# Ledger of designs, part 12: VH-VL binders against Elongation factor P 2 (efp2)

Target 1, 189 residues: Elongation factor P 2 (efp2), of Mesorhizobium japonicum (q983m5)
Amino acid sequence: MVKVIASSLRKGNVVDKDGKLYVILFAENIHPGKGTPVTQLDMRRIGDGVKVSERYRTTEQVERAYVEEREHTFLYADGEGFHFMNPETYDQVAVSEAVVGDAAPYLQEGMPVQVSQFNGIAISLVLPQRATFEVVETEPTTKGQTASSSYKPAVLSNGVRTAVPPHIAPGTRVVVMTADGSYVERAKD
Key: E = the ipSAE of ESMFold2; O = the ipSAE of OpenDDE; V2 = 0.75 times the mean of E and O plus 0.25 times the DockQ between their complexes.

## First folded at step 7 (VH-VL; framework fv_ebrasodebart)

Design d1 (from c4 with heavy chain R98K K100R, light chain T51Y; at its last look DockQ between E and O 0.06; V2 from the best seeds 0.00; counts 0 for: pae O 8.6 > 2, placed apart)
Fold by ESMFold2, look of step 7:
Structure d1 (fold): chain C 189 residues (1-189), chain A 121 residues (1-121), chain B 108 residues (1-108)
Amino acid sequence: as target 1 above (189 residues)
Amino acid sequence: QIQLVQSGAEVKKPGASVKVSCKASGYTFTKYGISWVRQAPGQGLEWMGWISAYNGDTNYAQKLQGRVTMTTDTSTSTAYMELRSLRSDDTAVYYCAKERYFDWFDAFDIWGQGTLVTVSS
Amino acid sequence: QAVLTQPPSVSVSPGQTASITCSGDKLGDRYAYWYQQKPGQSPVLVMYQDYKRPSGIPERFSASNSGNTATLTISGTQAMDEADYYCQAWDSSTDWVVFGGGTKLTVL
């Protein structure tokens, strides 16, 4: 952690307030014609998204967090969470379900993931944009049916529900976006 | 896929109330906030308020204070917006939108299909 | 108080670059967001946190935010880009969420 004066804070900085991390959404230094200059901070608490608005004297010290981002490799998930390894040091980090969130079904063994940490505690993950999964449920192929221009429902091997083109059959491997499971293309393998 | 599905169109008289539902699927409902945004015919987007599905905290637009209530039901992954004392200028399409905050993204990344509420004599 | 001002309309020819501005006092000190809304549809997020592009948005969309102005830029504009575009920022001084008035992009 490093102490900084409030007036030095900018959007995108992370601060520690009473043991909780906040990302700065907006910072403004206000110099009223009467009274003491203040720094207005609009912040979002990491983990639950609670938004707060705070005013500090411009010279008040605030703890700014150093957030470290390092590539890790996903190993596996168990009852204790999601386990990642730093491929250079071989150190392992367990990441809670709360931090992994909606990314969980897209994790695959060996997948490179950017892990953001504060004091060794993981606070966010960034997955590769695309991943490949097998379609386990969908309607049989509709080859040559020109009236079937819309995508059809499908379930991927990771349990994610998505939509695929009519020509995709069960057992087909498809590339999807890890952000929302949207279909990109048939896998090239 | 992540999806927000809203209740159907409503026709109401002035002075009545309307309650619009927004059912979420494809994500952990309790991790994200829901905003409600309305759009009068031929007009722009107007933010109405926000609710945390985690703890039920709300923030309402100042012009709607006292007339709006937002709630969630975590057992059904559903958010609700109730607008009371309806006026003809409340005629609009009402959207729910999911906030994306866990990756330091705070945009409204998924929107419901919209619910037309018509207030007429 | 943040008021986000957009031009009511912008017209471009196919293949040209469209620029849509969003002006607000010290807007560059806030995150700016952009939404596309086609007729009869819900808004779609097209840019977030000043310049970042969501998955699935074409690379011809870009954005910037500096000083008092955020700008959405569409290179190689296509007919399918014809829509209303809204900027958005966060501002607790009045309400938490502020939208611009919207810009109708016409491709002709």
Scores: ipSAE 0.041, ipTM 0.609, lowest interface PAE 7.0, mean pLDDT 84
Fold by OpenDDE, look of step 7:
Structure d1 (fold): chain C 189 residues (1-189), chain A 121 residues (1-121), chain B 108 residues (1-108)
Amino acid sequence: as target 1 above (189 residues)
Amino acid sequence: QIQLVQSGAEVKKPGASVKVSCKASGYTFTKYGISWVRQAPGQGLEWMGWISAYNGDTNYAQKLQGRVTMTTDTSTSTAYMELRSLRSDDTAVYYCAKERYFDWFDAFDIWGQGTLVTVSS
Amino acid sequence: QAVLTQPPSVSVSPGQTASITCSGDKLGDRYAYWYQQKPGQSPVLVMYQDYKRPSGIPERFSASNSGNTATLTISGTQAMDEADYYCQAWDSSTDWVVFGGGTKLTVL
């Protein structure tokens, strides 16, 4: 733990507030008066996922905890959460659904993921920008449809809804962005 | 769509109290503060105070101290402003306004439609 | 409480540039905000933090703040821009908000 000024805090940082740890989800410095600038923080409490908002003077001292970022491999998910393994040490870490968030559908066994940890507690994840999934449902293609035609709705094997080119059929593997499920290209595997 | 919907017009006698409601929708109610601003007929905007929908903290304009009370109901995403000991110069359109940032006086990005309160003997 | 002073009225012809000033002690040391209000309507935020435009506000709206004066500038003024404009500031010491007296912009 180290004391830092509030204005130095950024998204992803961990802070101690009243003996509890919070991950900063949003941070912005505002200068309503040059003499008394403020820092706005939106934070998530580690453990139970409670979200709180706080304001500080930019020069106000805040307890910051530094986190360790390491690549892990996604293994599986169960009632306890999402399980990742350090490929070097073979140590495993369980990550809560609250931390995984919208990334959950894009996790695949064996996928490399960057895990940020504090005292062994996972606080955030970074997934590869692209992932490959099979199209399990989509609209029928009509004769004359080309790649230049409008995209059609589709459902991926992970349940994510996306839009694909007309020539894509069920069973086809496609590459999508993990941020929003948008179609990138047909898989080349 | 983010919006604030206020209660209807009120007519009160001097010495009475009025309580105006402001129902919020389209955003996380507890995340942002609500301010109240009034405007007398043909006059400018006057800030009355703010309330944090997160923790219930309030700050009132000096001239209204002791006479105004702001509250929130998180279950209904509704803010309330009560003004007591009404007098004729309290006649105005009362606005609720959403704070742009969390519990901060930055800007008012969303406004209610206004509530006319008329104080007459 | 801080006082912000605006001219009561400003007139401009269509297509010309309108300038509305807001004066206050050390206003340049604070962020200034601007609101547009048309008759019978609620105020609308048109500028925040001195010079920033909210989404949906035309680029012809601009603003600056230095010294003791904040200025709202409307280039290529249109009939639809006719309204009352209010400047606003926040006092960090009291945590109070203050509005200017308002300026009626008339498009001739």
Scores: ipSAE 0.013, ipTM 0.558, lowest interface PAE 8.6, mean pLDDT 90
ESMFold2 (binder alone), look of step 7: mean pLDDT 90; pTM 0.931

Design d2 (from c4 with heavy chain D103Y; at its last look DockQ between E and O 0.01; V2 from the best seeds 0.00; counts 0 for: pae E 12.7 > 2, placed apart)
Fold by OpenDDE, look of step 7:
Structure d2 (fold): chain C 189 residues (1-189), chain A 121 residues (1-121), chain B 108 residues (1-108)
Amino acid sequence: as target 1 above (189 residues)
Amino acid sequence: QIQLVQSGAEVKKPGASVKVSCKASGYTFTKYGISWVRQAPGQGLEWMGWISAYNGDTNYAQKLQGRVTMTTDTSTSTAYMELRSLRSDDTAVYYCAREKYFYWFDAFDIWGQGTLVTVSS
Amino acid sequence: QAVLTQPPSVSVSPGQTASITCSGDKLGDRYAYWYQQKPGQSPVLVMYQDTKRPSGIPERFSASNSGNTATLTISGTQAMDEADYYCQAWDSSTDWVVFGGGTKLTVL
């Protein structure tokens, strides 16, 4: 945490206001012909996504939070949250379910994840675009089905529901997009 | 998989109301918002408004204020958009879209398949 | 209220680089988003926060935003990239989302 003048703030910066973190979405310095120069900041509150607009004097001091982005490795999840480790320092960080969100099913032990932290608190994650899972349930392949046939429903080992080509059977490992669980290809491992 | 599935096409007369549904699946519905965007035939995208599935907060485009109401049903993970006092120029494909936060920056990352609403006498 | 202006159309040969601009007052001070829409389909997010690419979007897609102009760049353009592209931003003064008019990209 450091105090900076409002006019120095830019979009993407994180500020602390009243104990809550906000990401700047828009920053503008306004120099009126008459009056005191001001900085307009449009922000989104981290946690609940509330949008706020604030106007500061350009020289007004604002608490800026420096966010560090580091690669971590997912370890495990428990009642305290999702645990990641910095492979360089071996430091661990617990990430709340609220931060992990819909990425939870796609986390696998050993998976590299980009973790953004403020004062050691994880505020966001970025997962690899692709992940591999085993198909544990799907419809039987019928004789005569071709590769051009429509995809069939399937359930992955992490419980995610997806659609796979007809030739995919239970036990097959497949690559899916972590964004939406969509099928990409058969795993080559 | 994450998806938004909208209700079917509607044909309405001027002055009538239409209510389009958007059912969400594959993600935690209450963690994000839903925006509605419409597109008249051969025209561009027009933002209609936004609703938070988290707290129910709404924000509507100025031109639609008074005529539009957005709601959510968390028990069914469904968003609704009602447009009243329909006019011919309301004829469009209506989309629902999930407002996802990338590091709490908003984008419409998931879209419904669209619902055609035709307003004609 | 903010207005985003796009060229109505852009043409490119396969394999060449396509550039689609989006102009708005102080757009560079905001985050720009880009959407691809093919005929009869829903829009697809292809770029967010000026320069970031969502999962599943090919690396040939990139974008920038500075001054008053955001630019979507498609390198090695393919036939499948033919579509309408829309830029989008948020106007804090009204708390509205604003879309550009759209650009039709034709791959010759």
Scores: ipSAE 0.424, ipTM 0.752, lowest interface PAE 1.0, mean pLDDT 90
Fold by ESMFold2, look of step 7:
Structure d2 (fold): chain C 189 residues (1-189), chain A 121 residues (1-121), chain B 108 residues (1-108)
Amino acid sequence: as target 1 above (189 residues)
Amino acid sequence: QIQLVQSGAEVKKPGASVKVSCKASGYTFTKYGISWVRQAPGQGLEWMGWISAYNGDTNYAQKLQGRVTMTTDTSTSTAYMELRSLRSDDTAVYYCAREKYFYWFDAFDIWGQGTLVTVSS
Amino acid sequence: QAVLTQPPSVSVSPGQTASITCSGDKLGDRYAYWYQQKPGQSPVLVMYQDTKRPSGIPERFSASNSGNTATLTISGTQAMDEADYYCQAWDSSTDWVVFGGGTKLTVL
């Protein structure tokens, strides 16, 4: 363990608060116009997965745990959760739906992810920033639209709703951000 | 009873290798790390490195990089430390020590009895 | 990498209070640990995480850590407390573990 100031905490860090372990889901340093700067932490308690939000003075000391991070390969999901394999050791780990969260629809078989573990329990995942999906539903392409055309609704093959440029037709493969499903570009295939 | 039991004393010539074993009992071996610490005659404690019994990850003291290898055998709950290319100044008592909690890098709460390695011509 | 400096020796009379210091740059930003070693024996943990005492260690042992200095304090010192004492800290830069040079406590 190491004592760190609150403003140094990042997603994926694990902290000890009153004898309980929490994984940081989100950290933001806030500088109000008046008053002292604070750090907002959204955290998940290890063991039961309860989410909490706390504010700290940015200089407040917090105990940070060291966690093991290793690349894994996504295998499949079932009623017990999401299953990953360490490609070097072949050890498998099941990750609960609560830990995977909003990342679940972006997982693809064979996808490399970074898995953070504490005492053999997966506590967070980091997916590749981008992934490719097929557009399965959107409005037909439109001729004569101006350059100021806005994005139109679309549904991806993983069920995610997003917005795409007007020239994207059903059946088009697109690259999206795994963080929020936002359109990046047409796939180069 | 939580215990670390090490292999017996060794006498080696310069240039040889030594492999010391450290058998754990009384706790879940794969939930803890093991550090190796040595002590030359009349001198202080010197950390040599660490190994995770969970996944085999290691961190070696920079002075010993390239000469030391640490491994575990989870089926026998045993940690090993091998030191190669021995020199006379490697004469020391070699200890294994358990970290209380793997990811907290906490205290060395349980120590083996020590293994004397003597390197002489 | 942190360097931990201890006095090479400390002498006290029986019943008096012994203080053993461990100095390092910004040591108070790290947890400090203390080990006792008697001749021919393995080290024994006596204090951890700055101020905490393991089960089985007498209450006369206490410790503190702030600024650049950690201190192990033994009150009511007994002859059986005569030993070498090492401080230790965790560092994640080059070597993960740093020990102090050790302090021989003599009880006269």
Scores: ipSAE 0.007, ipTM 0.460, lowest interface PAE 12.7, mean pLDDT 84
ESMFold2 (binder alone), look of step 7: mean pLDDT 91; pTM 0.939

Design d3 (from c4 with heavy chain D57N, light chain D95A; at its last look DockQ between E and O 0.03; V2 from the best seeds 0.00; counts 0 for: pae E 10.4 > 2, placed apart)
Fold by ESMFold2, look of step 7:
Structure d3 (fold): chain C 189 residues (1-189), chain A 121 residues (1-121), chain B 108 residues (1-108)
Amino acid sequence: as target 1 above (189 residues)
Amino acid sequence: QIQLVQSGAEVKKPGASVKVSCKASGYTFTKYGISWVRQAPGQGLEWMGWISAYNGNTNYAQKLQGRVTMTTDTSTSTAYMELRSLRSDDTAVYYCAREKYFDWFDAFDIWGQGTLVTVSS
Amino acid sequence: QAVLTQPPSVSVSPGQTASITCSGDKLGDRYAYWYQQKPGQSPVLVMYQDTKRPSGIPERFSASNSGNTATLTISGTQAMDEADYYCQAWDSSTAWVVFGGGTKLTVL
């Protein structure tokens, strides 16, 4: 265990909170123009999956566990779970939906994924920050607002709803953040 | 059909060792963990430990940490549990059970038929 | 060490509702699991993740978990439901598995 400040915590870190271990699912540092900076953490308790949401002062010290990451390749999902392959041994593992969580729609066949382990237990996945998906539906821009560069709603090939620039048409491949589906850019291929 | 098939019953003297096998079929062995659970006659279930067929990592119940070894042979899809320095209170039915996922958040969904180990003079 | 406490026995008449409790400190903060075991047989999973029912388990089986207590409920209890029932949870601090002591359900 090592003491760190709350603002240094990232998704996939493991912390000790009141004698219980949690994996960070989401971390956001909030620096308001007035008031005290805080770190917002969404966490999952290791072993039973209970989720909590907490705010910490950014400078508050928290005990962080050491976590080992091992690269795997995503293969597919089925009724037995989400299946990954060790690229060195070619052995496959199944990981539950509870651990994969909100990352599930962003997994693509062949995607390199870091499987984070605490004491030999898979606790979370770290996907590449960006992934490419096709826009399969997009809403028309509001009449009279086309020149504003306002983003419009879109549905990606993985089913995720996001917002894209007005020039993006159905069939366009776009790069999005795997954390939340937010648009980054048109795919360059 | 997914199943776990265990080795046959054994009779041992105090101080001896026993090694129980658990052969998996019908699924990819290296994707899941195997727990060992024992049940003394007329008693409840007692968890002994766990092994990952993926990487060989183990976690043993503290009561047994000096006396138990769990291993796997991925080429035969077989898990093994060896219990050493046997005592009469180790008399039990020993089960292997599959943990559904690489992680430990879920149930034991497939159980072996059990192996009776009797420890007597 | 974490302990899950079950009543040693529960008796019900056919067609009545059976309730089997499993008590542990803050057990509602963990997933609870339930197993049925008939004499001479391996345990069979009957409820998982507090309230979920595996395929093939009748709808008369249900479960809940809150506070310090998980409860397995069998409505319309039948003679074939006579068995030992075990609850199970994970200890998040050690990654150890904990079983309850078991409850013998008798259907008179």
Scores: ipSAE 0.005, ipTM 0.561, lowest interface PAE 10.4, mean pLDDT 85
Fold by OpenDDE, look of step 7:
Structure d3 (fold): chain C 189 residues (1-189), chain A 121 residues (1-121), chain B 108 residues (1-108)
Amino acid sequence: as target 1 above (189 residues)
Amino acid sequence: QIQLVQSGAEVKKPGASVKVSCKASGYTFTKYGISWVRQAPGQGLEWMGWISAYNGNTNYAQKLQGRVTMTTDTSTSTAYMELRSLRSDDTAVYYCAREKYFDWFDAFDIWGQGTLVTVSS
Amino acid sequence: QAVLTQPPSVSVSPGQTASITCSGDKLGDRYAYWYQQKPGQSPVLVMYQDTKRPSGIPERFSASNSGNTATLTISGTQAMDEADYYCQAWDSSTAWVVFGGGTKLTVL
């Protein structure tokens, strides 16, 4: 935590207010013709998404949260959470299921992930946009279908449901978007 | 995989109420908010309000205060929007949209297919 | 209440660059978002947090936000880009989401 003056804050910064973290969505320094200059901060509370609007004196001290973003590699998951390692320092961090959320199915051992930490606690992560999985289930290919035909339902090795081109068969590795599981291309193994 | 599926079209009389549902799937429902946006025929997008699927907090557009109620059912991952005292100018396509805030987003990245609500005598 | 102003229409020839502006007081100090809507379809997020492009959105889409104006730029415009485009931001006074009036992009 670092104390900074309110006027130095900008959108994208994270601040601690009353023990809760907020991301700044808007910051404006207002210099009225008469009166004390103020800083208007519009923020979203991390966790529940509540929007708040606050005014500070421009010189008022505000606790800015230092959020460190570092690349980690995913190791494994257990009852304690999802474990990541800093490849440079070999430090490990456990990330809760709440933080990982819907990214969980896409995590693979050795996968590089950007982990954001506040005071050593992981608060968010960013996965690579693409990941490769095996198709374990899909509809039979109908003779005469081409690659330009309609996609068919499929299930990936991680249990994610997606849609794949007709020519894709079980056992084929495919690249999908980690955001929604959408098919990108056949893996180039 | 990630999608919002809304209930079907509604036809209502003036003064009646309508309740539109929005079922979420493919993601952790409580990690995101749901906003409702409507669009009158041939018009632009109008934000109606927001609800946190995490704790149920809401924020409604001023013009709809007192007439709109947004709720969520976490057990079914479904959001609801009730609009009361309907009038002709409420005729519109109503959208639910996922609002990301955990990743510092303030955007609607997933949209329902829309629900047409027609209010006519 | 904050107001976002867009031109009602923009026309461009195929292959040319289209620019759609969104003007609002101190908009550059906020995050701007852009949505594409084709007839009979739901809006699609095409740009978020001023300059970021969601996955699946073509690289020919870009955006900027400074001063009082956010701009959506489509390079090498294609016929499929013909649609309505809406900018969006947050109004601090009300905590409401505000949309621009929309811009119809026509590809001639």
Scores: ipSAE 0.329, ipTM 0.715, lowest interface PAE 1.4, mean pLDDT 90
ESMFold2 (binder alone), look of step 7: mean pLDDT 90; pTM 0.921

Design d4 (from c4 with heavy chain T28K, light chain T51Y; at its last look DockQ between E and O 0.51; V2 from the best seeds 0.00; counts 0 for: pae E 3.1 > 2)
Fold by OpenDDE, look of step 7:
Structure d4 (fold): chain C 189 residues (1-189), chain A 121 residues (1-121), chain B 108 residues (1-108)
Amino acid sequence: as target 1 above (189 residues)
Amino acid sequence: QIQLVQSGAEVKKPGASVKVSCKASGYKFTKYGISWVRQAPGQGLEWMGWISAYNGDTNYAQKLQGRVTMTTDTSTSTAYMELRSLRSDDTAVYYCAREKYFDWFDAFDIWGQGTLVTVSS
Amino acid sequence: QAVLTQPPSVSVSPGQTASITCSGDKLGDRYAYWYQQKPGQSPVLVMYQDYKRPSGIPERFSASNSGNTATLTISGTQAMDEADYYCQAWDSSTDWVVFGGGTKLTVL
């Protein structure tokens, strides 16, 4: 934590306000012809997405949070959240479901993930773009189906529903995009 | 797979109302918002408004205030957009789009396939 | 409400670099987003928060935002990149979203 003047803050900066973290979405310094210069900060609260608009004097001190981005390894999830470990320091961090969001189904033990943290609090995650899962359910391949035929519905081992080529059968490992679960290719393992 | 599936095309008379649905799947519906964007034939994208699937908060474009109502049904993961007092210049393809909420992404990363609404006498 | 201005059209040859600008008052102080829309299709997010690339978007797509101008850059432009591109920003004072007028990118 460091105190900085409001006028120095920019979008993307994280500030601590009343013990809560906010991401600045918009920052503007206003210098009226008459009056005291002010800094307009529009922010989103990390964790619940509440939008906040604040106006400071340009020289007013604000607590800025410096965010560190580090590669972590996903370990497991439990009632306390999703647990990641720094492979260098072996430090662990629990990440809330709110932060993990829709990435949850794609997390696998041992998966490298970029974790942004402030004072040990995880703010955001970046998953690998691709992940491999086993197809556990899909429609049977019919004799008339070719590789160029339309994709068929499938369910991955993580419960995610996707579409796969006709030649893909249950038990096959496939690579999917972690953003939307879309099929990429058969795994080469 | 994450997707938004919208209801089918609509043909309406001037003065009528239309209600378009947008069914979400593949993600936690209540974790994000839904924005509605329309596009008149041969024209650009126009933001109509936003609704939070988390708390039901809404914000509508100024020009549509009083004519538009956005709602969500969390039990079916479906968002709805109702536009009333339709006029010819409301003819457009209407899109629903997911807006990340809790992770402050603040972009429309998933879009529905669009719903054509034609208003003609 | 903020206004975002884009050139109506940009043309490039295959393999060349395409640059699409989006101008708005104090746009550099806001986050810019970019969407690609091909004929008869829904828009696709190609850049978010000025310069960040969503999963699945090729690395040849990049963007920047400073001053009053956001720029989408497509290196090694391919035929498949021919589409309409829209910039987008958010007005926090009203919580309204604003789109640019769109730019038609033609690959010659």
Scores: ipSAE 0.501, ipTM 0.793, lowest interface PAE 0.9, mean pLDDT 91
Fold by ESMFold2, look of step 7:
Structure d4 (fold): chain C 189 residues (1-189), chain A 121 residues (1-121), chain B 108 residues (1-108)
Amino acid sequence: as target 1 above (189 residues)
Amino acid sequence: QIQLVQSGAEVKKPGASVKVSCKASGYKFTKYGISWVRQAPGQGLEWMGWISAYNGDTNYAQKLQGRVTMTTDTSTSTAYMELRSLRSDDTAVYYCAREKYFDWFDAFDIWGQGTLVTVSS
Amino acid sequence: QAVLTQPPSVSVSPGQTASITCSGDKLGDRYAYWYQQKPGQSPVLVMYQDYKRPSGIPERFSASNSGNTATLTISGTQAMDEADYYCQAWDSSTDWVVFGGGTKLTVL
């Protein structure tokens, strides 16, 4: 954390206001010919999306969060959490299970992930939108059925339940969306 | 299978109201906001307003203030937009669009299929 | 405050580079976003936060934003890129969300 004057704030900065984080959407310094200079801030609160617009005196001190977004590589998970490494510097960061959440089954060793940190603590991850998994369980193709048949239930190698086209057999590698496991296409591998 | 599925087309007379639904599936509904955007025939996109599915906070376009109400039902993962006192220039395709706001990605990344509302005598 | 102005149309030959501009006061101090809309379809996000490309958008799409102008650039333009393109920004002085008027990209 660092205290800064309001006039130094720019879009993309994150501030801590009353224990809540806000992303600056727009900042403008207004210097009237008479009167006190002000900084106009348009902000979005992280967590609920509430947008606020406020004015500060340009000299007013504001706590600016040091938030860095950097690509990391997923290494492994253990009892202490999910471990990522900056592939350039080799610095590691542990991300709690709470932050990883529903993304956990989609992480694969070596996967590039964008990690956002606040005061050395990871607060969000962005996985690649797509990842490849093997279908380990699904219904066999019915004799005479076409590709226009309804999608059928399947289980992926990471345990995620999804739906796949009827031509997909067990052992097929498929590309899925990491947000919800939805089928995209067959993998080339 | 992230989807926003909207209710079907509506034909209304001037002075009536319309309520368009937007059913979300495949994601955590309360972690995103919903914007409503309309497009009159042959024209561009016009933002109508926004609602947080987390806490129900809203912001409406000034032009529509007093005529529009946006709500959510978290038990059904559904957003609603009601437009009252319809007039012929409200004829448009109405879209719902998702905004991811719990991190730094804040674009309208998923859009509903659109709902045509025709206001005609 | 920010009114976003786009040219009504841009025409390019296949394989050429298309540039679509979006002009607004102090736009470079705001995030700019780009959406593609094909006839009869919903808009699709193609660029966000000035220059970032969502997964699934071809690398021939790029964008920049500085001063008063954001620019969407499509290199090696293909027939399937023919669409309307809208820029968008955040601006509390209007209604929080501002769209440009749209640009019809024609690929001859």
Scores: ipSAE 0.369, ipTM 0.748, lowest interface PAE 3.1, mean pLDDT 87
ESMFold2 (binder alone), look of step 7: mean pLDDT 90; pTM 0.930

